# Ledger of designs, part 5: miniprotein binders against q6w4x9r395to579

Target 1, 185 residues: q6w4x9r395to579
Amino acid sequence: GHCSLEGGSFVTTFDARPYRFHGTCTYILLQSPQLPEDGALMAVYDKSGVSHSETSLVAVVYLSRQDKIVISQDEVVTNNGEAKWLPYKTRNITVFRQTSTHLQMATSFGLELVVQLRPIFQAYVTVGPQFRGQTRGLCGNFNGDTTDDFTTSMGIAEGTASLFVDSWRAGNCPAALERETDPCS

## First folded at step 3 (miniprotein)

Design A24
Fold by OpenDDE base, second read of step 4:
Structure A24 (fold): chain B 185 residues (1-185), chain A 89 residues (1-89)
Amino acid sequence: as target 1 above (185 residues)
Amino acid sequence: DTLREEAERLYEEAKKLMEEAIRAFEAGNFEEAFRLAYEAGLLIWEAIRLAIEAIKEGDTDPETYELLREAIKLALEVWRFILKVAEEL
């Protein structure tokens, strides 16, 4: 499954459902029992301008009982609050600088992450087939059905992205706003 | 085959699929475009994985790094394309 966070506010789920939202919070991007040590991938959004519609992805965070890896737009990779030099390797996770603008996080458990740092901070998440039907968060449930991708943290399928996205907030933040998707933007 | 060689094969295959996907899209066959692009995405990501694995195992060949860079570029294109096609479905 492939999930993308592009253009600052666009998301394409593992089931290839595109949507757009504007929020300034940390959201659960991916949770799964397939992630070891209660691992979760999170996306941090912040204001990028003065209007409510000017929001962008600013960081991706992988958090487990053993690791906290933060990839920010400032090209800072931290684990448990410490800046790390690349390549950085833990037991199951390796972070590489692949290009001047791209980082790669590779894992031994079927999660891969590519992060474009510039000119727009974007993230691309790939999970192995073992994750099928066992994912939740902004990237959806990876079950091949796009109609139920907006399943909230409480297991309720929403018709719009706003409530869905809000349900996956990892902190106390303003409500997200839904907008029409435009992949050509 | 070495990891790099396998990655190269997958990269080339993904590239071909993307070309087909683009043609399908231009023809208005969005379902086919999506299918092809998605398949390309799977292959290109595997190529990236293999290239990275090669590097992790000590492959220092400049060609491996070049492949990785090109594969990443292609992956970005594929994903963007998938998003585009998805909106037409």
Scores: ipSAE 0.019, ipTM 0.248, lowest interface PAE 6.1, mean pLDDT 86
Fold by ESMFold2-Fast, scan of step 3:
Structure A24 (fold): chain B 185 residues (1-185), chain A 89 residues (1-89)
Amino acid sequence: as target 1 above (185 residues)
Amino acid sequence: DTLREEAERLYEEAKKLMEEAIRAFEAGNFEEAFRLAYEAGLLIWEAIRLAIEAIKEGDTDPETYELLREAIKLALEVWRFILKVAEEL
């Protein structure tokens, strides 16, 4: 399954449900029992500039009991707060520069992340078939049914993106606002 | 020309092409609307690239950040429009 995080806070879930939101927080993209050591993939959003009407992805974080890998729009990769030279390898994770404008985080557990650094900071998440029906977060539940892709952290299916997004906040931040339209309306 | 000036020029050109694309769509000329919007998309992504390069090379002018924001916004509007036009083809 593929999940994409594109400019202007556009998200397409693993079940291909598109939506858009306005939010300035760290959000849980993906939690799964298939991720080792209580791992989670997270996305950091902030305002795009001087306008309050637009927010954009500014960093992607992989967090587990051992690692806090941050890939930021500044093209810096850190683990547990320390800058790392690429390619950077742990036991199960390798971060490397795939092209002049793209970084890849490859794992041994079926998760792949590609980050476009330029021209716009964007992320693409790929998970193997073992994750089917085993995911939760902004990327949806990967069960083949788009009607329950807005399942909150409490397990409730919502009809709107704003309550769904707010339930996946990973910090004390303002509530997300649903944007006027989703990208495919 | 500076990177920002080139980005501004491409942004304005893309905006004009989108105005033409919308007029073509309203006239029922869906193939022309698609072509114009696609061209606008190419220009706006180049404007974004140049604006980001200017910032990475040390341009801290608020106008450059505002241009980048407006260019990204237009790029997303172009994507939505192209998808809408494709449904009519």
Scores: ipSAE 0.000, ipTM 0.092, lowest interface PAE 18.2, mean pLDDT 72

Design A25
Fold by ESMFold2-Fast, scan of step 3:
Structure A25 (fold): chain B 185 residues (1-185), chain A 89 residues (1-89)
Amino acid sequence: as target 1 above (185 residues)
Amino acid sequence: DTLRELAEFLYEIAKWLMELAKRAFEAGNFERAFILAEWAGRLIELAIYLAKEAIKEGDTDPETIELLKEALKLAAEVARFIAKVAEEL
């Protein structure tokens, strides 16, 4: 499955449900029992644009019991707060410069992340078939049904993207503003 | 024209460019493979944008949703291929 995080806080879930929001927080992008050591992928959003009226992705974080890998729009990669030279390898994860404008995080457990650094910071998440029906977070539940893609952290299906997004906040932040498309019939 | 039809057209061209990129790679022409894959990436990005816009404009057709899924899959394949090509440059 494929999930994308594009400029303007535009997200397309693993079930291809597009939505957008206005938010300045760290959000849980992907949680799954398929991720080792309680791993989770997170996305950091902050204000963007000339008037700061829009929000955009500014960093992607992979957090587990052993690692806190941060890839930022400033083209800095850190693990557990320390800057790392690329290519950077751990037991199960390799972060490397794919092109002059793209970084890739490859893993041994069926998760791949590609980050576009320029001209706009964006992220693309790929997961193997073992993740089907076993994901939660902003990228959806990957069950082939878009009608329940807005399932909150408490397991409740919501009708609006703003309530869904707010449920996946990973810190103390203001509530997200809704900018979603009309729901599919 | 519908946004979906344009997205479909761009998706097909991106697939074709990727086949050409793979052939260039197999022939040892890594610069050509890179250039072709970069173009495929640009076109697939536009196809994704247009498919999303079609859905935003009210196109809830299952074919449009399927196109978006396939375009996202191809975008990931392009990124992986470019990484492979970059190792040879």
Scores: ipSAE 0.000, ipTM 0.109, lowest interface PAE 22.0, mean pLDDT 74
Fold by OpenDDE base, second read of step 4:
Structure A25 (fold): chain B 185 residues (1-185), chain A 89 residues (1-89)
Amino acid sequence: as target 1 above (185 residues)
Amino acid sequence: DTLRELAEFLYEIAKWLMELAKRAFEAGNFERAFILAEWAGRLIELAIYLAKEAIKEGDTDPETIELLKEALKLAAEVARFIAKVAEEL
């Protein structure tokens, strides 16, 4: 499964459903029992301009009982608040520079993350086949059905992205604005 | 041994599919590009999984590690490409 966070406000789920939202919060991208130690992947969005529609991804966070790995737009990688030099390796996670503009987080448990640093901070999440049907969050449920990707944290399928996205907030923040991605745009 | 070989096989297929996907994209056939890329993604994911399993089971061949590295790179490429194609659908 491939989930992408692009263009500052666009998301494509594991099931390839594209949508757009504008929010300035931390959101859960991926939760799964397949992630060890109650692991979760999260995305941090912030204002990138003056208007409410000017939002962008500013960091990606992997959080578990043992690690809190933050990859920020400033090319700073931290674990549990401590800056780490690359390549950085924990027990089952490795963060390294893939290219001049891309960082990669590789894991032993089927999660891969590529972060594009420039010119736009973007993220690409890949999960192994063992995650099929067992994912939750903004990246969807990876079950091959795009129609139920907007399933909230409470298990309710929403028709629009706003309530879906808001349900996956990891903190207090304003409500998200949402728009379906127009392929003609 | 068997796991690595299968992983290598899948990796090669995935790589081939990606080339086809790129060609389809260039030709403006975004649907085909998407389908091919998705298959590439599935196969490369399986390849990565198998390679990791091989290592987990004690495969110490440097070639296996190299395969895993290359497969991970390809997976990233596929992910980016799928996202790109999705914007055109």
Scores: ipSAE 0.009, ipTM 0.226, lowest interface PAE 9.3, mean pLDDT 89

Design A26
Fold by ESMFold2-Fast, scan of step 3:
Structure A26 (fold): chain B 185 residues (1-185), chain A 89 residues (1-89)
Amino acid sequence: as target 1 above (185 residues)
Amino acid sequence: DTLRERAEILYELAKYLMEFAELAFEAGNFELAFRLAEYAGLLIEFAIRLAKVAIKEGDTDPETIELLKEALKLAAEVARFIAKVAEEL
């Protein structure tokens, strides 16, 4: 399955449901029992000056009991708070520069992340078939049905992206906006 | 100003931003802490670039070399802080 975070604020789920949101938080992008050591992929969003009042992806985080790998739009990669030179390798994860503008995080457990650094920070998540019907978060539930892709952290299917996105918030931040809002509004 | 002087101004500004980022973190405003740290990271990267250019152009002043060392240390501290803040966001 493929999930994408593009254009600053666009998300396309594993079941190919597109949506757009405004948020200034860390959000759970992917949780699954298929990820080792209680692993989770997270996305950090902040306000974007390039897009006026729009918010944009600024970092992607892979968190487990062993690792906290952060890839930021500043092209800084850290693990457990320490800056790492690429290629960076652990037992199950390798982070390397795929092209001059793209970083890749390859894993042994069926998850791949590709991050575009320039001109706009974007992320692409690929998961193997073992994840089918076993994912939660902003990337949806990967069950082949787009109508329930807005399933909240409490297991409720929502009709709007704003409640869905807010439910996957990890931390203290404002709720996701239903519509794009001018900062002057 | 010289490249070293410009790099020093950026370095000092990044340090102040990190001080405010830590205060925001302690106050529970993780979003603000992240934004301040992110901006500090951009400033420190620019400071590092300017310091390296100054050295390449023949600035062998110990102050310039020390500035580059301190800027690299601050860049690592910023990266660690961003990772810590991302956990709370």
Scores: ipSAE 0.000, ipTM 0.066, lowest interface PAE 23.8, mean pLDDT 74

Design A27
Fold by OpenDDE base, second read of step 4:
Structure A27 (fold): chain B 185 residues (1-185), chain A 89 residues (1-89)
Amino acid sequence: as target 1 above (185 residues)
Amino acid sequence: DTLREWAELLYEVAKRLMEYAKIAFEAGNFEEAFYLAEIAGWLIEVAIELAKRAIKEGDTDPETIELLKEALKLAAEVARFIAKVAEEL
């Protein structure tokens, strides 16, 4: 499954459902029992302009009981708050420069993350087949059905993105604005 | 995605890292070469495991077998390279 965060406010789920939202919070992208040590992938959005619609991805965070790896738009990689030189390797996670503009986080447990640093900070999440039907968060549930991708943290399927996205907030932030839009349009 | 596809991806990443490691080595950056090669080694081992798992689970695609063979070859190359670099440290 492939989930993408592009154009500052566009998301395409593992099931290839595109949607758009504007929020300035940290959101859970991916939770799964397949992630070790209660791991979760999160996205940090912030204001990129003066209007409510001017929001963008500014960081990606992988959080587990052992690690808190942050990849930020300023190309700083930290683990548990400590800056790390690349390539950086933990027990089962490696962060390295893929290209001049791309960083990659590779794992031994079927999660891959590619982060485009510039000109737009974007993220691409790939999960292995073992994650099928066992994911939750903004990237959806990876079950081949796009109609239930907007399942909230409480297990309720929403028809629009706003309540869905808001349910996956990892902090107390303003409500998100949403529009179902093809990221390629 | 399939297990084979995952293994392929990791194989390619490992291969790229080894290229970088070799460049570093040629430049006399032995510490960097060593580090990159170790990461490549780790990734290629994961690729091997995934390929093996695919086969165990019934993947009969000849490409999977070929991938496993290539991955094993790369693993051996990485190991030899690490040993070589270690002599320069």
Scores: ipSAE 0.023, ipTM 0.304, lowest interface PAE 6.0, mean pLDDT 89
Fold by ESMFold2-Fast, scan of step 3:
Structure A27 (fold): chain B 185 residues (1-185), chain A 89 residues (1-89)
Amino acid sequence: as target 1 above (185 residues)
Amino acid sequence: DTLREWAELLYEVAKRLMEYAKIAFEAGNFEEAFYLAEIAGWLIEVAIELAKRAIKEGDTDPETIELLKEALKLAAEVARFIAKVAEEL
C-alpha cells in the first residue's frame, strides 16, 4: 500500500481515495497494531505563503515508546530531540538521503517513508501486505474499499473529508481550523 | 542560514560519511560501504549546487570559492570510491 501527502495538504489514501484539507495542526497519518512499541506516523501542517491563507506539510514524525523521529522541511532530522547526522540507524529504523532531494526512513516492520525536500515538501508512505485492513488515520484503512476510507478516530465512516480529518488531530489548534473554514457566501 | 553555510554543512556530512564508508570497506562490509558512499555523493552534489548559487548571487568570499573546490574534489573521490566498491560486489 501507498499513501501520499502532496502539494501542501493533498492526500491520497492507501485505497487511492484523494482528498484535500486545510489545517495547522499535527495529524495522525498512520496507526496500526502492526507498528511496534505503540508506533504512529504523524504529519505536521502549518501556514505557508505571505497571505497565510494556504497550509502545507512542514514535518513528518514517527513516534513510538522508544523513538521520536522528526523529519522537517529544513532538512533537520532529530530523534528524541537530538539532531542526527545521516545516515542515522537504530535497531529497527534507518534514515538516509535517497537522492539529492529525498530522504528515506526504512524500517524492519514493513513501513517505509520517503520525504521530498525540494521543490515542495511532500511525503510518501509505503506499507507491506501485513498492514492490509489494519491501518487507521489520514491514510485510510487499507481494506480495498474506498467508501469507508474516511473512517474517523471514533470508528465512524464519513462521506466528507472535513469531519474525517478533524477526528485525526493530535494537537490542540481549534482557532486555526476555524479561520480556514469558508464562511457562507 | 546562508547558501554557503548550508553548502558547508552538507560538505562536512559527506566527508564524515566517506570516512564511515572507508571503514566499512576495510571491514569487508561492501554493501554498507556502497550505501554510505552513494549518500555522500548525493549530499556533495547538493553542496556543489548551493556553493555555485552563492557565487552566482554575488558571494565573492574566497572561503566560498575554496568550499566549491573542495566539494568538487570530494565528488571525484566519491566517484572513484564507488567504482572501487562495485568491483567487490
Scores: ipSAE 0.000, ipTM 0.094, lowest interface PAE 17.1, mean pLDDT 73

Design A28
Fold by ESMFold2-Fast, scan of step 3:
Structure A28 (fold): chain B 185 residues (1-185), chain A 89 residues (1-89)
Amino acid sequence: as target 1 above (185 residues)
Amino acid sequence: DTLRELAEFLYEIAKWLMELAKRAFEAGNFELAFRLAEYAGLLIEFAIRLAKVAIKEGDTDPETIELLKEALKLAAEVARFIAKVAEEL
């Protein structure tokens, strides 16, 4: 399956359901029991331009008990807070420059990530067939049915992308709904 | 169909950027030509993905299929142009 984060704030799930959101936080992109050491792939979104509702991808993070690999739009790759020169290799993960504008993270456990650095930071996630029906997060559940792709972190299928996205926040930041519904406006 | 319409819009912008890239190349501005072609490539890849999603979700209209075919042709043209410009850098 393929999941993509394109055009700043567009996401296409593993079951090919597209959606757009206006969040500025770290979000869980992919969680699965198929990922070793409680691994998770996460996406960091921040403000883009002058609008509070305009957001764009600024970094992708792979987090496990052993590693915190951050690939940011400024072309810096870190692991556990330390900058790394490419190609960077661990036991199960290799990060390398695929082209002048693309970095790839290849793994031994069926997950591949490609990030486009320029002109717009974008990410493409590929998972092997062993992940079918065993994924959770912004990339959906990979079960061949798009109607339940908006399953929240609490296991509830939502009809709106906003509630779905907010349920997968990984950091301490305001919910998209809270920012849109300013109580003082 | 909103997905097809968005893909069409991105395809038209990518065509425009490719025309600008070719003009920059002809003017000897290889750096600008490369940058514009990279933008065009990004937009056309996004358009291709949207068109594929629309088709997978049941949009088998001839217009959507034709858009995907034309988008794939433009993607190949962009890739060849980028390779040509890279030789001049």
Scores: ipSAE 0.000, ipTM 0.073, lowest interface PAE 22.4, mean pLDDT 73

Design A29
Fold by ESMFold2-Fast, scan of step 3:
Structure A29 (fold): chain B 185 residues (1-185), chain A 89 residues (1-89)
Amino acid sequence: as target 1 above (185 residues)
Amino acid sequence: DTLRERAEILYELAKYLMEFAELAFEAGNFEEAFYLAEIAGWLIEVAIELAKRAIKEGDTDPETIELLKEALKLAAEVARFIAKVAEEL
């Protein structure tokens, strides 16, 4: 299956459900028991240039008990905070320059990431058939049914993207879509 | 691309994000300010590591040393800003 993060803030899930969101946080793209050592793929979004209503992908992170691999829009690759020259290899992961504008992270466990660096920072996630029905996060649940692709971190299927995206925030960040709430009301 | 050039790009991006974090703080958007500052802190940590690695690998250019000093200074500014924002959360 294929999940894409394109055009700054557009996402297409593994079940081919497209959506857009406004968010300036680190979000869980993909969690699965198929990923070794409690692995997870995450995406970092920030405000796009001069537009406060638009957000853009600025980095992709693969986090496990052993590795914290960061690929950023400025073409820096780090693992556990240390800069790495490409090609960079670990036991199960290889990061290399596929073209002058694309980096690839290939793994031995059925996950592949391709990052477009220029002209717009974008990411493409491919997972093998072993991941079917075994994924959680912004890329959806990969079960062949788009109606439950907005399944939150609590396991509840939502009809809209905003609550879904907010449920997959990592860390202490603002909500993905601005909501005007009066706490004294 | 050299380690120093990559560190410079991250340093500039962290500075850019801190300007936005300060604007968010002034507007009373404390959660947004905290979020932007956290990302800036993460980027500046990477910039510091790249600059240190360049020096360790033999880059004796005064510009690289100055970049490391400026990045360390910005890291301290980010930490102080985050502490300030945390008081409003």
Scores: ipSAE 0.000, ipTM 0.086, lowest interface PAE 21.2, mean pLDDT 71
Fold by OpenDDE base, second read of step 4:
Structure A29 (fold): chain B 185 residues (1-185), chain A 89 residues (1-89)
Amino acid sequence: as target 1 above (185 residues)
Amino acid sequence: DTLRERAEILYELAKYLMEFAELAFEAGNFEEAFYLAEIAGWLIEVAIELAKRAIKEGDTDPETIELLKEALKLAAEVARFIAKVAEEL
């Protein structure tokens, strides 16, 4: 499954459903029992301009009972608030620079992350086949059905991205604005 | 994850990145296309090595052989693409 966060506000789910939202919160991108130690991948969005529609991805966070890895726009990788030099390596996770503008987070448990730092901060998430039907969050449920990708944290399938996205907030933030659209359009 | 499964993940990721690389190229974003393709190239090389290692360690599943073949094909494709993009830089 492949999930992309592009253009600052566009998401394409594992099931290839594209949508757009504008929010300034931390959201759960990927949660799955296949992630060890209650691991979750999160996306941090913030204002990139003065208008409500000017939002952008500013960081990706992997959080588990054992690890906290933050990849941000300034190319700083932190674990529990500490800046780390690359390559950064834990028991199951390695973060390293692939190019001048791209970082990669590789894992031993079937999660891969590529992050474009510049000129636009973008992220590309790949999960192995063992994750099929066992994912939740903004990246969807990876079950081959595009129509139920907007399943909330409470297990309710929503028709619009707004309520779906809001259900995956990691904190108290303003409600997201949304428009279902193709990122390539 | 088995070695094959890991290789499959990386193979798919490489394909995914190449799709974006192609889109970038078509849009005239040659630098982006180049970077994505380079990443894809690295990933596919790792996938190939993992598949080879799996076979060496006794993986007799025909799917592993097929994966290796497909990964090698993709590697060649990526290399050609990189060369093409480089001409535009």
Scores: ipSAE 0.005, ipTM 0.234, lowest interface PAE 9.9, mean pLDDT 87

Design A3
Fold by ESMFold2-Fast, scan of step 3:
Structure A3 (fold): chain B 185 residues (1-185), chain A 89 residues (1-89)
Amino acid sequence: as target 1 above (185 residues)
Amino acid sequence: DTLREEAIRLYREAWKLMLEARRAFEAGNFEEAFRLAMEAGRLITEAIRLAAEAIKEGDTDPETIELLKEALKLAAEVARFIAKVAEEL
């Protein structure tokens, strides 16, 4: 399965359900028993543009008991607060520059992350088939059914993205605002 | 849709480069396999960006959504292959 974080605040879940939201917080993208050492993938959103409702992806974080790998829009990679030169390797994770504008985090446990640095900071999450039906977070539950992709941290399937997104906040932050797609310029 | 058409073209180019990269790898040409796979990675990430942009601009056609899904799948395969090739360098 594939989950994407694009255009600042656009998300497509593992079951291919697209939605938009606006928020200024760290959100849990993916938790799974398939991730070693209580691992979780998270996304950091912050204010962008001149509008109070506009926010964008500013960093992606992989957190486990051993590692806190942060890839930021400033093209800095840190682990446990220390800047790392690429390629950066641990036992199970390698972070390297895939192209002049893209970084990749490859793992031994079926999780891959590609980060586009320019022209727009965006992230693409790929998980192997062992994750099917075993994911939770903003990327959905990966069960092949889009109707329950908005399953909150309490296990409740919601009809709207805003309640879903707010349930996956990792800190004490303002509530997110769901923004409908406006096809007009 | 121009964004969709360009995304399809880049997706197909990336797919062909991956076939060449796999053949180079099986022949023991690891440097060439790495170069080809890195270029496929560049093309597929651009295809994803364009397909996503088309959807954001209102292209809700099932073909465009399916293209994005397939491009993301290929990007993951490219990433795994690059990691595998890097072990041989």
Scores: ipSAE 0.000, ipTM 0.145, lowest interface PAE 17.2, mean pLDDT 74

Design A30
Fold by ESMFold2-Fast, scan of step 3:
Structure A30 (fold): chain B 185 residues (1-185), chain A 89 residues (1-89)
Amino acid sequence: as target 1 above (185 residues)
Amino acid sequence: DTLREEAERLYEEAKKLMEEAIRAFEAGNFERAFILAEWAGRLIELAIYLAKEAIKEGDTDPETILLLKYAEWLAEIVELFIERVAEEL
């Protein structure tokens, strides 16, 4: 399954449901029992430098009990606060430059992340079939049904992107600045 | 121990109890599976409480929030498992 974070504020879930939002927080993209040691993929959003009404992706974080890998729009890769030269390998994760404008994080547990650094910071998440029906976060629940992709952290399906996104905040941040409804509704 | 450290310890103990509950269920020992899952549920409820208290006291670390999210998911798993075990009793 494929989930994308594109155009600064657009998300397409594993079940191919598109939505967008305005937020300035760290959000859980993906949590799953298939990730080792309670790992999660997270996305950091902040205000655009030129427009106060728009937000954009500024970093992607893989967080587990051993690792806090941060890939930022500034093309800096850190783990547990220390800058790393690429290619960077841990026991189960390798971060490397795939092309002059793309970084890839490959894992041994069925998760792949590709980050476009230029011209606009974007992220693409791929998960293996073992993740089907076993994901939560902004990328949706990967159960083949787009109707319930807006399941909040409390297990309640929501019809609006802002309520769904706010339920996945991973920090003491303000609620989404502007509410946007699902483009298909 | 900090509130987060205690919550993490309880969460790990609840996970271990659920692994044992699942093995008991697979072996056909539904009474043992039920008892272990009930115990796991009590520990996970306390872990959730402590993680929420840590956040209220200013611990907004992503690690603490992620712990809370996984603890809440485990609580749902425990509830569904107990319902499934009850069908066999």
Scores: ipSAE 0.276, ipTM 0.687, lowest interface PAE 3.7, mean pLDDT 80
Fold by OpenDDE base, second read of step 4:
Structure A30 (fold): chain B 185 residues (1-185), chain A 89 residues (1-89)
Amino acid sequence: as target 1 above (185 residues)
Amino acid sequence: DTLREEAERLYEEAKKLMEEAIRAFEAGNFERAFILAEWAGRLIELAIYLAKEAIKEGDTDPETILLLKYAEWLAEIVELFIERVAEEL
């Protein structure tokens, strides 16, 4: 499954459902029992302009009981809160620089992350087949059905992205605005 | 999974993506072709990295070397394809 966060506010789920939202919060992108140690992948969005529609991805966070990795445009921060030189390797996670503009996070448990740092901060999430039907969050449920991708954290299928996205907030933040669109256009 | 196994998986995924990208291109859907090829490129680069890491860590299996070679080859193909698709955008 491939999930993308592009153009600052566009998301394409594992099931290839495209949508757009504007929010300034941390959201759960991916939760799954397949992630060890209660792991979760999260996305941090912030205001990038003066209008409410000017929001952008500013960081990606992997968080588990053992690891915290924050990838932002400027740095990679780990458990101790210090910026790390790359490559950074833990027991089952490796973060390394792919190019001058791209970072990669490789794992031993079927999660891969590519982050484009410049000119736009974008993220690309890949999960293995073992994750099929076992994912939740903004990246959807990876079950091959696009119609139920907007399933909330409470298990309710929404018709629009706004309530769906809001349900996956990891903190107390303003409500998100949404517009369904094709990020490929 | 071992580094090699993970690299293999990523290689196969990249290959599948490229196949889909080619189909999209043939169908005239250049935007989709481009996106898929970009994905393939990212995955194949990771595969290459992991394969190299495996070797660095002492993987002496000839299959790992072969994987690396094929992955590098695919990476070149992906790049050429992306360039070609970009001409249509």
Scores: ipSAE 0.015, ipTM 0.267, lowest interface PAE 7.8, mean pLDDT 88

